# VH-VL binders against o82653r152to333: the designs that were tried, part 1

No score or structure here was measured in a lab: all are predicted.

Target 1, 182 residues: o82653r152to333
Amino acid sequence: KSLNVGIIGPPNAGKSSLTNFMVGTKVAAASRKTNTTTHEVLGVLTKGDTQVCFFDTPGLMLKKSGYGYKDIKARVQNAWTSVDLFDVLIVMFDVHRHLMSPDSRVVRLIKYMGEEENPKQKRVLCMNKVDLVEKKKDLLKVAEEFQDLPAYERYFMISGLKGSGVKDLSQYLMDQAVKKPW
Unless a header shows other numbers, all headers, positions and changes below count from the first letter of the chain; Kabat numbers aren't used for antibody chains.
F, E and O are the ipSAE of ESMFold2-Fast, ESMFold2 and OpenDDE, as the mean of both directions, binder to target and target to binder. V2 is 0.75 times the mean of E and O plus 0.25 times the DockQ between their complexes.
[cut] marks letters that were taken out.

## First folded at step 6 (VH-VL)

Design x3
Fold by ESMFold2, look of step 11:
Structure x3 (fold): chain C 182 residues (1-182), chain A 121 residues (1-121), chain B 107 residues (1-107)
Amino acid sequence: as target 1 above (182 residues)
Amino acid sequence: QVQLQESGPGLVKPSETLSLTCTVSGGSISDYYIHWLRQPPGKGLEWIGSIYYSGSTYYNPSLKSRVTISKDTSKSQVSLKLSSVTAADTAVYYCARETWYRSGDYPFDYWGQGTLVTVSS
Amino acid sequence: EIVMTQSPPTLSLSPGERVTLSCRASQSVSSYLVWYQQKPGQAPRLLISGASTRATSIPARFSGSGSGTDYTLTISSLQPEDFAVYYCQQDYNYPLTFGQGTKVEIK
């Protein structure tokens, strides 16, 4: 049994730190089918005969400003083709940075991926670095900011560096690998 | 400048529904988190609940079964309904706004004048 | 829920004296502690947020301190206009809760 998991989010959201905590070792890139892009393998989680492969999806950001039309069009087209090939998509962001200095590009990405359901792909929103957030009310406000996004099946509050909440995420992914139609 | 004003009937009979409106001027309510609070005469303050800019609500568990907070962004209004009132619900009712401070907290920096609601037959 | 306890219930002091008000939380509120002043017939007025940050236009004689569960509001030289009830509020977790207040009376 196998599951391909794409992780998208801004630089320094903690994608590799989360993957390293889950798997403990970065493995060599495996061959895989893509339409347009080869993605770097971040790691592989294995339990028994079940395997979850994590892929980095750099460059998928909707721009409010700062790029010409051709740059935006090419980036969006490439990213959308690649994103639809993953069984599960983790949309990850740094909740601590979001509270301190929100980035409209990150907000647009979260909303764009969460607005419309995709029946062939599970999507989850991952609020990373919750260990840096002292005030629990602030976490609730961020969760409320994104609660009306029906494409996200689950929301996770985690610390990829310290491991808080990571067991729940890894168990969810293992459950999806078991349920996956073969 | 931002101003808040509570309005509604000052006398409500037991078992009926208390209904108040907070009107916000100097900005829209979609730019602010708005709260309802109350203070029985001569006593301390109690937080009733809030409505977030997304429209989501959060209530004090002690009142959750009886309270509804809603908004009308076109009128810059936030409404409070408290059902099945008793004499214990007699209080000055306030609406207040919060603002994010760089310290990471959300103090109530503006309050309405308050409106006394008396529950009496 | 987090219980906020203020002491003393009342203080009677002369103008010019230093006033120290205590607020204790039943669990740590990590300096998400707010102080308000309330005069008779008026809504509360924000004094201090984040345990120690003065709100706009609040005179320097007001200062806040503390951490964890124990917080203090200090008025360094009490003025006639400082007669009021003072409330602390935790802004850490829902439900938001207030202390019962300390009344500062001017003789």
Scores: ipSAE 0.006, ipTM 0.543, lowest interface PAE 11.4, mean pLDDT 78
Fold by OpenDDE, look of step 11:
Structure x3 (fold): chain C 182 residues (1-182), chain A 121 residues (1-121), chain B 107 residues (1-107)
Amino acid sequence: as target 1 above (182 residues)
Amino acid sequence: QVQLQESGPGLVKPSETLSLTCTVSGGSISDYYIHWLRQPPGKGLEWIGSIYYSGSTYYNPSLKSRVTISKDTSKSQVSLKLSSVTAADTAVYYCARETWYRSGDYPFDYWGQGTLVTVSS
Amino acid sequence: EIVMTQSPPTLSLSPGERVTLSCRASQSVSSYLVWYQQKPGQAPRLLISGASTRATSIPARFSGSGSGTDYTLTISSLQPEDFAVYYCQQDYNYPLTFGQGTKVEIK
């Protein structure tokens, strides 16, 4: 079984930390070409007969222009067809940063992406760096803000650094894997 | 400026349900988290529960089985129901607002004046 | 739940004196400690949030300090209008909990 996972998020979202933790000692370095674009491989997780490949998708991030309308227009114009290449799309952001100084690009992306579901792709929200949040109540507030988003199957609160919640995410991804050639 | 006001019966019989309403003015209840608290005469403060803008509720475990908090956005009101009351539920009941910004969380920065509810036969 | 303990239960002082109130949590609340003032027949009034941040319109004579499990509210010079009950509250985690209060009364 195999699964291709695209991770969307800003540089400080902790994508590498998460993948490093998930892959652990089972890292298989693989360079894989996608059908239309070259994506950076963050890591490969292999468990038994199942392989999960993680890809960075910097091209899917909104521009740092700060202009909401322009960012949406740019997304449409840039033909973000690469999203369809992944079986699962993880939208990831730093939950601590969100509480202190939200990145409007991330928020806009989340909202924009939430309108329609792709029947061939599952979308999940990953709120990372929970270990940096001192106030436990604040995590509930963030969950409250982003719960029940359209087109998102699930959301995860995790610490890529400490491993909190990562097991649940890993299991979810493994469960999404389908019979495909590696 | 946001204002909160508690309203409801000041007298409730034992085993009945205490019902109170918090009316919020000067802003939408969807902009705030609303909390219910109580204070028995001459005693300290107890948090009862809260309701968020989405309708999610959180309750004090000590009261969870008897407490229901709901909201009516159209009326800008939050309701508290406490079932199976006893004399121990006699208290001044408060609703209070919580907001959070980038600068931090500000719990209970605005309060209602409180309403006394006496449980007596 | 986190248990909040205040001390002393009652403090008798004269105007002009320095007031020090203590609040202890059963576990660390990471500076998410709030202080309230309550006068008879009134709702509590927010004084300090985040252990040391003075609320709007609160006089400078009020200050908060502390970390971990131990916190202090200080009134540099007690004024006649400051005689009241003071409560600390942890806002770190649910359920929200308060101290039993410290009554500051006139000597």
Scores: ipSAE 0.239, ipTM 0.776, lowest interface PAE 1.7, mean pLDDT 89

## First folded at step 15 (VH-VL)

Design q2
Fold by ESMFold2, fold request of step 18:
Structure q2 (fold): chain C 182 residues (1-182), chain A 122 residues (1-122), chain B 107 residues (1-107)
Amino acid sequence: as target 1 above (182 residues)
Amino acid sequence: QVQLVESGGGLVKPGESLRLSCAASGFTFSSYEMYWVRQAPGKGLEWVAIIYSSGRTIYYSDIIKGRFTISRDNAKNSLYLQMNSLKAEDTAVYYCARGTEWFTMDYYFDYWGQGTLVTVSS
Amino acid sequence: DIQMTQSPSSLSASVGDRVTITCKASQGISNDVAWYQQKPGQAPKSLIYAASSLQSDVPSRFSGSASGTDFTLTISSVQSEDFATYYCLQHNSYPWTFGGGTKLEIK
């Protein structure tokens, strides 16, 4: 059984930290192909005969610097055609950064990805870096901010660095891999 | 050609309601964020609201305090502003403006309507 | 809320003068600043996006720059059609806010 998981989010959302933490729970070794055929693989989680492959989506990253409209449009449109091929899409953001200084572009990504259900792709929202949030009631405020987004099947509050909540996410992904096709 | 045409402005009394419309043409309306911006006579620009392309996500300026409702009808290529409990300080020219497509990195208002005047007076 | 303090509120210039208009943000906003021109009786027109990028129909005498939280619009050699009111806008965080405007007048 296998599951292809795309991860999207701003550059410092913690995508590699999360993937590295989850890979530490694998049972069987997986080969990473970095040369010629694979450049976006963040990691592979293996349990028995089941594999979850994590992919970064570099063409979908939010950018702070300006570009000409036509140049950005062509690059972004090309990258979006590949996003539809993932079984599960993780939309990830830094919740600590969001509470301190929210960014309209990150909000736009979360809202647009969560507005309309996609029958061929499951989506989850991942609030990363919860370990940096001092008042846990503030996490509930962020959850309320994003609650009316029907495309997200699940919400996860995690720390990719500390491992908090990561077991629930990895178990969810393994369950999806076993249940395929759905 | 991109065109934005506001309508529905006029003279109203304090406490009354008014609905503004903005008819859009010359572009794929459903792909764009849309805005209302207002300008009191002789004063500067004030951002009022944004609505995302699907119509689901909305943000308002603090000055509105729940009295106005932005909406859109993508089938009719139309943007609306429902204004309730109007006060004298709401007197302004109201512009609709086109934002960017959701997939771009920078926000800018590249097309504006000519505006519709709302006057709130006794 | 992010406050945009625009200065000066007005200035006078002759054709050919170099003009500088400044907006200061109350906190860091990256380059999320746009500049608009508005002539009397007209809707605003976009000049600059991303702090320094010109819109496609804007003459090259216009330029924008950023240093920390200070954002500048410069007209290198003012033309007669440049007499207007200019606004900055921050779009880094909701609610979005305009500067107070700068009226550029003929001496």
Scores: ipSAE 0.396, ipTM 0.727, lowest interface PAE 3.0, mean pLDDT 82
Fold by OpenDDE, look of step 15:
Structure q2 (fold): chain C 182 residues (1-182), chain A 122 residues (1-122), chain B 107 residues (1-107)
Amino acid sequence: as target 1 above (182 residues)
Amino acid sequence: QVQLVESGGGLVKPGESLRLSCAASGFTFSSYEMYWVRQAPGKGLEWVAIIYSSGRTIYYSDIIKGRFTISRDNAKNSLYLQMNSLKAEDTAVYYCARGTEWFTMDYYFDYWGQGTLVTVSS
Amino acid sequence: DIQMTQSPSSLSASVGDRVTITCKASQGISNDVAWYQQKPGQAPKSLIYAASSLQSDVPSRFSGSASGTDFTLTISSVQSEDFATYYCLQHNSYPWTFGGGTKLEIK
């Protein structure tokens, strides 16, 4: 069984920490070509006969670079087309930062990704860095804020760094894997 | 070039309704968040409402919540503001403004229409 | 609601002067601040986004900065066309709120 997982989120979301924790072993930069874009493999989680491949999603957000605005925009637009190719999409953000100083751009991302379901893709919202949050009640508030987004099948509260909640996420991903060639 | 043209403003009595329109051109309308901002005569700018590109996510200012409805027709490149139960304090120039595409890291109004005046008076 | 306290409400300057306008947020809002210019009888024009990023076609004499909850718009050398009213906007949290405005007048 196999599953392709994309992780999207801002730079501070802790995507690398999560993947490092889950995979245990960094698979060397194996570039897998999707139909339109080359995605870097962040890691592969293997349990038994099941493999979960995590892919980085760089360039999904328009940011200033040495390139012209139009070129960047086109690049970003094209990059987003590849997001739909993943079996599961993890939308990840720093829940502690959200509580302390929310970023409207992050909220926007969460909302856009949660507004409409994709029949070919499962999406989950991952609130990361829960270890930095002192009051559990605050986490519930954040969960409540995003609870009505239909595209998210599951909500996870995790610490990619500390490993809290990661087992549940891992198990979920394993359960989503289907029989297909590796 | 990007162009936003508001229409539908005029003189109305308190309690009456008015519908504003904003015609957009020069860009992919369906990809952008759109906003209404108003300005009372001689006063500052006031945010009114936002609608996401899909039209599903909407936020209102507390002052107009329950009375005004923001909507959009992407096929017609049009933004609307249905204003019900109008009050004297709603008197203002109403601007439609373009936001950013949802995948951008930046969040701002970059283009504004010239505005349409709504006057609510008995 | 997040309040944006803008100061001063009015300012007189001469061409060539350095001008500074400040907005203070009532709470942390990251860099989710934009600045707008409005001339009499005209629609607002976008100047700065993300607290310090200059919009396209805006002269380099305009700049924005942020320090904690304090946001500043600076005109390094005021030109004749810069006499207008300026507004800050926070778009960190709903409802979005503008500053009260600063009218820059010719001395």
Scores: ipSAE 0.205, ipTM 0.741, lowest interface PAE 2.7, mean pLDDT 89
Fold by ESMFold2, fold request of step 18:
Structure q2 (fold): chain C 182 residues (1-182), chain A 122 residues (1-122), chain B 107 residues (1-107)
Amino acid sequence: as target 1 above (182 residues)
Amino acid sequence: QVQLVESGGGLVKPGESLRLSCAASGFTFSSYEMYWVRQAPGKGLEWVAIIYSSGRTIYYSDIIKGRFTISRDNAKNSLYLQMNSLKAEDTAVYYCARGTEWFTMDYYFDYWGQGTLVTVSS
Amino acid sequence: DIQMTQSPSSLSASVGDRVTITCKASQGISNDVAWYQQKPGQAPKSLIYAASSLQSDVPSRFSGSASGTDFTLTISSVQSEDFATYYCLQHNSYPWTFGGGTKLEIK
């Protein structure tokens, strides 16, 4: 059984740290070209005959400051269509950064991915870096901020650096791979 | 060519309601965030609200205090601002403005309508 | 809320002068600043996005820059059509906020 998992989020969300913690070691890179972009394999989690492959989506955040040329817009638009090809999409953000100085671009990503369902794709929201948050009630406030988003099947509060909550996420992904097609 | 045309402004008394409309053409309306900005006579610009392309996600300025409701009808290429419990301080020209496409992660241009005047006076 | 403190509130210049207008953000906002031009009786027009990138059809005499929380709009050689009011906008965090405006007048 196999499951292709896309991870999207800002560059400092902790995507690589999370996958390293889940798989224990990096796997040799495999290129996946979809709609003019190549997705980098971040890692592979294997249990028995079941594999979960994690992919990064680097084309979605071309530059922090942006760039005004029309051909760059078309490349960003094409990168979005390739996101629909993953079985599961993990939308990841740094919850500590969000509490300190929220970024409207990150909010847009979370909201747009959570508003419209795709029947061929499951989506989850991953609040990373919870180990940096001092007040537990602030995490609940952020969860409430994003609670009315029907496309997200599950919400995870994790620390990719410390490993908190990561077992629950990896178990969820393995369960989806076993139950596929769904 | 992109066009945004506001309508529905006028003279009202404090406590009354108005609904502003913005008719959009020349672009794929359903792909864009839309927002309202207002400008009191002789004053600067003030952001009022934004609505995301699907119509589900909305943010308001603090000064509105739940009195205004932004909405959109993507089938009619129209943006709306329902203004209830109007106060004298709401007197302004209200501009409809186009934000960015929902799938972009950055802003690189906006278009504005010509505005519609709302006057709130006894 | 993020405050955008724009200065000066007005300034006078002759055609050909170099003009600078500044906005200071009350906290870090990356490059999430846009600049707008508004002529009397008209709607605002977008000039600069992402702090330093020119909108299409904006003359190259306009430029934007950022240093920390200080943002600057520069007109390298003012033309008669540039006399207007200029506004900055931060869009890093909700609610979005404008600066107070700078009126550029003929000297």
Scores: ipSAE 0.379, ipTM 0.733, lowest interface PAE 3.1, mean pLDDT 82
Fold by OpenDDE, fold request of step 18:
Structure q2 (fold): chain C 182 residues (1-182), chain A 122 residues (1-122), chain B 107 residues (1-107)
Amino acid sequence: as target 1 above (182 residues)
Amino acid sequence: QVQLVESGGGLVKPGESLRLSCAASGFTFSSYEMYWVRQAPGKGLEWVAIIYSSGRTIYYSDIIKGRFTISRDNAKNSLYLQMNSLKAEDTAVYYCARGTEWFTMDYYFDYWGQGTLVTVSS
Amino acid sequence: DIQMTQSPSSLSASVGDRVTITCKASQGISNDVAWYQQKPGQAPKSLIYAASSLQSDVPSRFSGSASGTDFTLTISSVQSEDFATYYCLQHNSYPWTFGGGTKLEIK
């Protein structure tokens, strides 16, 4: 069985930490070409006869307007088409940073990705870096903020660094894997 | 090429309702956030509401919460503002404005309609 | 709510003058500030986004800067077409709020 997992989120979301923890070893930078875009391989999780491949998705946000904007926009749009090809999409953000100084752009991304279900892709919201949050009630507040987004099948509170909650996420991903060539 | 045309403004009495429309053309309407901004005569700009591209995420100013409803029909390239229980202080030119696409990191209004005047008076 | 205190409310200048308009946020809002220009009888026009990024087709004499909660719009050399009312906008948190406006008049 196999599963392709895309991870989207800001640079500080802790994507690499999570994948490193799940895989158990640091994965060297690698690239894999999809139908339209080349994605960086963050790691591969293998358990028994099941393989889960994790992919990063850099450059998905359109940062600036101006000269060359049209070309940049086209590139970004094309990149998003490849994101839809993942079996599972993890939307990840730093929950501690969100509590301390929320980034409206991150919130915006979370909302947009959660607004409408994709029939070809399962999406999950991953609140990372829970180890930095002292009060559990604060985590619940964040969960409540995003609880009514229908596109997210599951919500995970994790620490990619410390491993909290990662077992549940890993099991979920394994359960989504289907019989297909690696 | 990008055009926004507001309509539906007029004179109404306090407590009455009015529905504003904004017809969009010249761009992929369904990809953009849309806004309403109003301006009372001789006064400054006031943000009214935002609606995301899908129409599911909406935010309102506190002053209009519970009275106004922003909506959109992407198939018709149209933005709407249903205004109920209108008050004298709602008298203003109402502008529809185009925001940014959902994958854009920045927020700005780059195109505005001409505005439609709503006058609430007894 | 976040307040944007804009100053001055009005300013007189001559063509060629350097003009600075300031907005002070009541709390930290990162760089989530935009500036707009409005001429009488017209809809507003976007000038600056993300506090310091110049909008397309806006003359380079316009610039924006940020320091803490202080945001400034600068016109390095005022031109005849620049006489208008200017507004800052914070979009860091809802509700979004505009500054009170600054009317730039001919001296």
Scores: ipSAE 0.513, ipTM 0.837, lowest interface PAE 1.2, mean pLDDT 91

Design q2
Fold by OpenDDE, fold request of step 18:
Structure q2 (fold): chain C 182 residues (1-182), chain A 122 residues (1-122), chain B 107 residues (1-107)
Amino acid sequence: as target 1 above (182 residues)
Amino acid sequence: QVQLVESGGGLVKPGESLRLSCAASGFTFSSYEMYWVRQAPGKGLEWVAIIYSSGRTIYYSDIIKGRFTISRDNAKNSLYLQMNSLKAEDTAVYYCARGTEWFTMDYYFDYWGQGTLVTVSS
Amino acid sequence: DIQMTQSPSSLSASVGDRVTITCKASQGISNDVAWYQQKPGQAPKSLIYAASSLQSDVPSRFSGSASGTDFTLTISSVQSEDFATYYCLQHNSYPWTFGGGTKLEIK
């Protein structure tokens, strides 16, 4: 069984920490070429006959307009097209930062990604860095804020750094794997 | 060229309803957030509502919440504002504004319509 | 709700002057601030986004900055066409809120 997992989120979301924690085997300098974009392989989780491949998703956000804007925009759009090809998409953000000083751009991303279900892709929202949050009730508030987004099949509160909640996420991903060539 | 044209404004009495429309052209309407912003005569700008590109995510100002409904028809490149139970305080020029594409990191209104005047008076 | 306290409400300046308009947010809002210019009888025009990014086709004499919850719009050298009303907007959290506006008048 295999599963391709894309991880999207801001730079401070802790994507690398999570993958480092989850991945049993790091694939050095591996990339996946799609029709329009190349994704970096962050790592591979293998348990038994099941393999979960994690992919980074750089360059998904369009920043400033300027010279070459049209080309950049096209590139970003193509990148998003590739994101839809993952079996599972993890939308990740720093929940502590969100509580302290929410970034509307991050909220926007979360909302858009959770707005509509993709029948060919499962999406999960991953609230990362829970280890930095002192009050559990605050986490619940954040969960409540995003609870009505239909595209997210599951919500995970985790610490990629400390490993809290990661086991559940890992198990979920393993359960989503399907019979296909590695 | 990007164009936004509001329509539907007029004089109404308190308690009545009015529906505003905004016709968009010159860009991929379905990719952009759209906004309503209003301005009472001689007053400042007031955010009214936002609707995401898909039309599923909506936010309202507290003042109009429950009375106004923002909607969009991407097939018609149109934005709407259904205004019910209008009050004198709702008297304003209502602007349709284009936001940003959802994959843009920044928020800004780069294009505005000319606005349509709604007057609520007895 | 987040309040944007804009000051001053009005400002007189001469062509060539440096002017600064300030908006203070009632709480932390990162850099989620935009600035708009509005001339009488016209729709607002976007000047600054993300607190300090200049919109396309906006003269370089306009600039935005942020420090904590304080946001400033600066015109380094006021030109005749700059006399207008300016508004800040926070879009960090809903409901989005504008500042009260600053009318820049000719001295």
Scores: ipSAE 0.432, ipTM 0.812, lowest interface PAE 1.4, mean pLDDT 91
Fold by ESMFold2, fold request of step 18:
Structure q2 (fold): chain C 182 residues (1-182), chain A 122 residues (1-122), chain B 107 residues (1-107)
Amino acid sequence: as target 1 above (182 residues)
Amino acid sequence: QVQLVESGGGLVKPGESLRLSCAASGFTFSSYEMYWVRQAPGKGLEWVAIIYSSGRTIYYSDIIKGRFTISRDNAKNSLYLQMNSLKAEDTAVYYCARGTEWFTMDYYFDYWGQGTLVTVSS
Amino acid sequence: DIQMTQSPSSLSASVGDRVTITCKASQGISNDVAWYQQKPGQAPKSLIYAASSLQSDVPSRFSGSASGTDFTLTISSVQSEDFATYYCLQHNSYPWTFGGGTKLEIK
């Protein structure tokens, strides 16, 4: 059984750290441009006859300080065309940074991915870097901030660096892979 | 042809209410964020509010927060601004503006209406 | 709240002059700046997004740049149709804020 999982979020959300914790080591893989876009594999989790493949989606949240790209909108639009190919989409953000200084583009990403149910794709919201949050009740406040977002099937409170909550996420993904036919 | 047509402006007394409307045509209204921006006579532009494409997510300027309510009816291709407890400082031309399509990460207003004048005077 | 300090508030120029208009943000805002033009009797029009990207129907004499928290709009050779008021907008953090405007007048 197999599950294709897209991970989206800002560059410092901890996507690679989470993937490495779940699979042990990130394996760089050469990708082929097939049609118009491609996504890089962050890692592969295999248990028995079940495989979960994690993809990074570069270009969805492009920002440059100083001088920007002339056609950044076109690159972002092209990257979004291929997001529908994933079975599960993990929307990930740094919850510690959000509590300190929220970024409007990160809020926009979370809200738009969660506002409308998608019948072809499961979505989950991952609050990463919970180990940096001193008062754990603040995590519940952030979860409540995003509670009116029906497209998210589940919320995860994790530390990709320390491993907190990561087993629950990997088990959820394995369960989804078992349910899928090829 | 994208069109945005504001209506509902006029002269009112302080403390009264008005409801502004913006009729949209020539594009898929339900796919776009919508904004209100105002401009007092002889003054600069001031952002008032944003409403996301589904109508569920809203942000307001601090100055009007609690007195104005932005809303949309995607079936009628219409944007609204309910303005309560009006003050003389709210005297301005009110523009509705179309933002970007939901799948982009940049914010900017690419089409604007003609504006509707609200005058608050005792 | 992020303040956008726009300067100058008014500028006189002749056709053919190079004009530079500056907005300074009160904190780091990445490239989340847009520029708008408002001609007399008209609604504002988008010129620049993402600090330096030109909108599709905007003449190439317009350009935008960023250095730290300083953002500039440049008109390389002013034309008669460019006499208008120009505004910057930050959209990095809510609430969003415009600069105070720069009125470009014929000398």
Scores: ipSAE 0.243, ipTM 0.662, lowest interface PAE 4.0, mean pLDDT 81

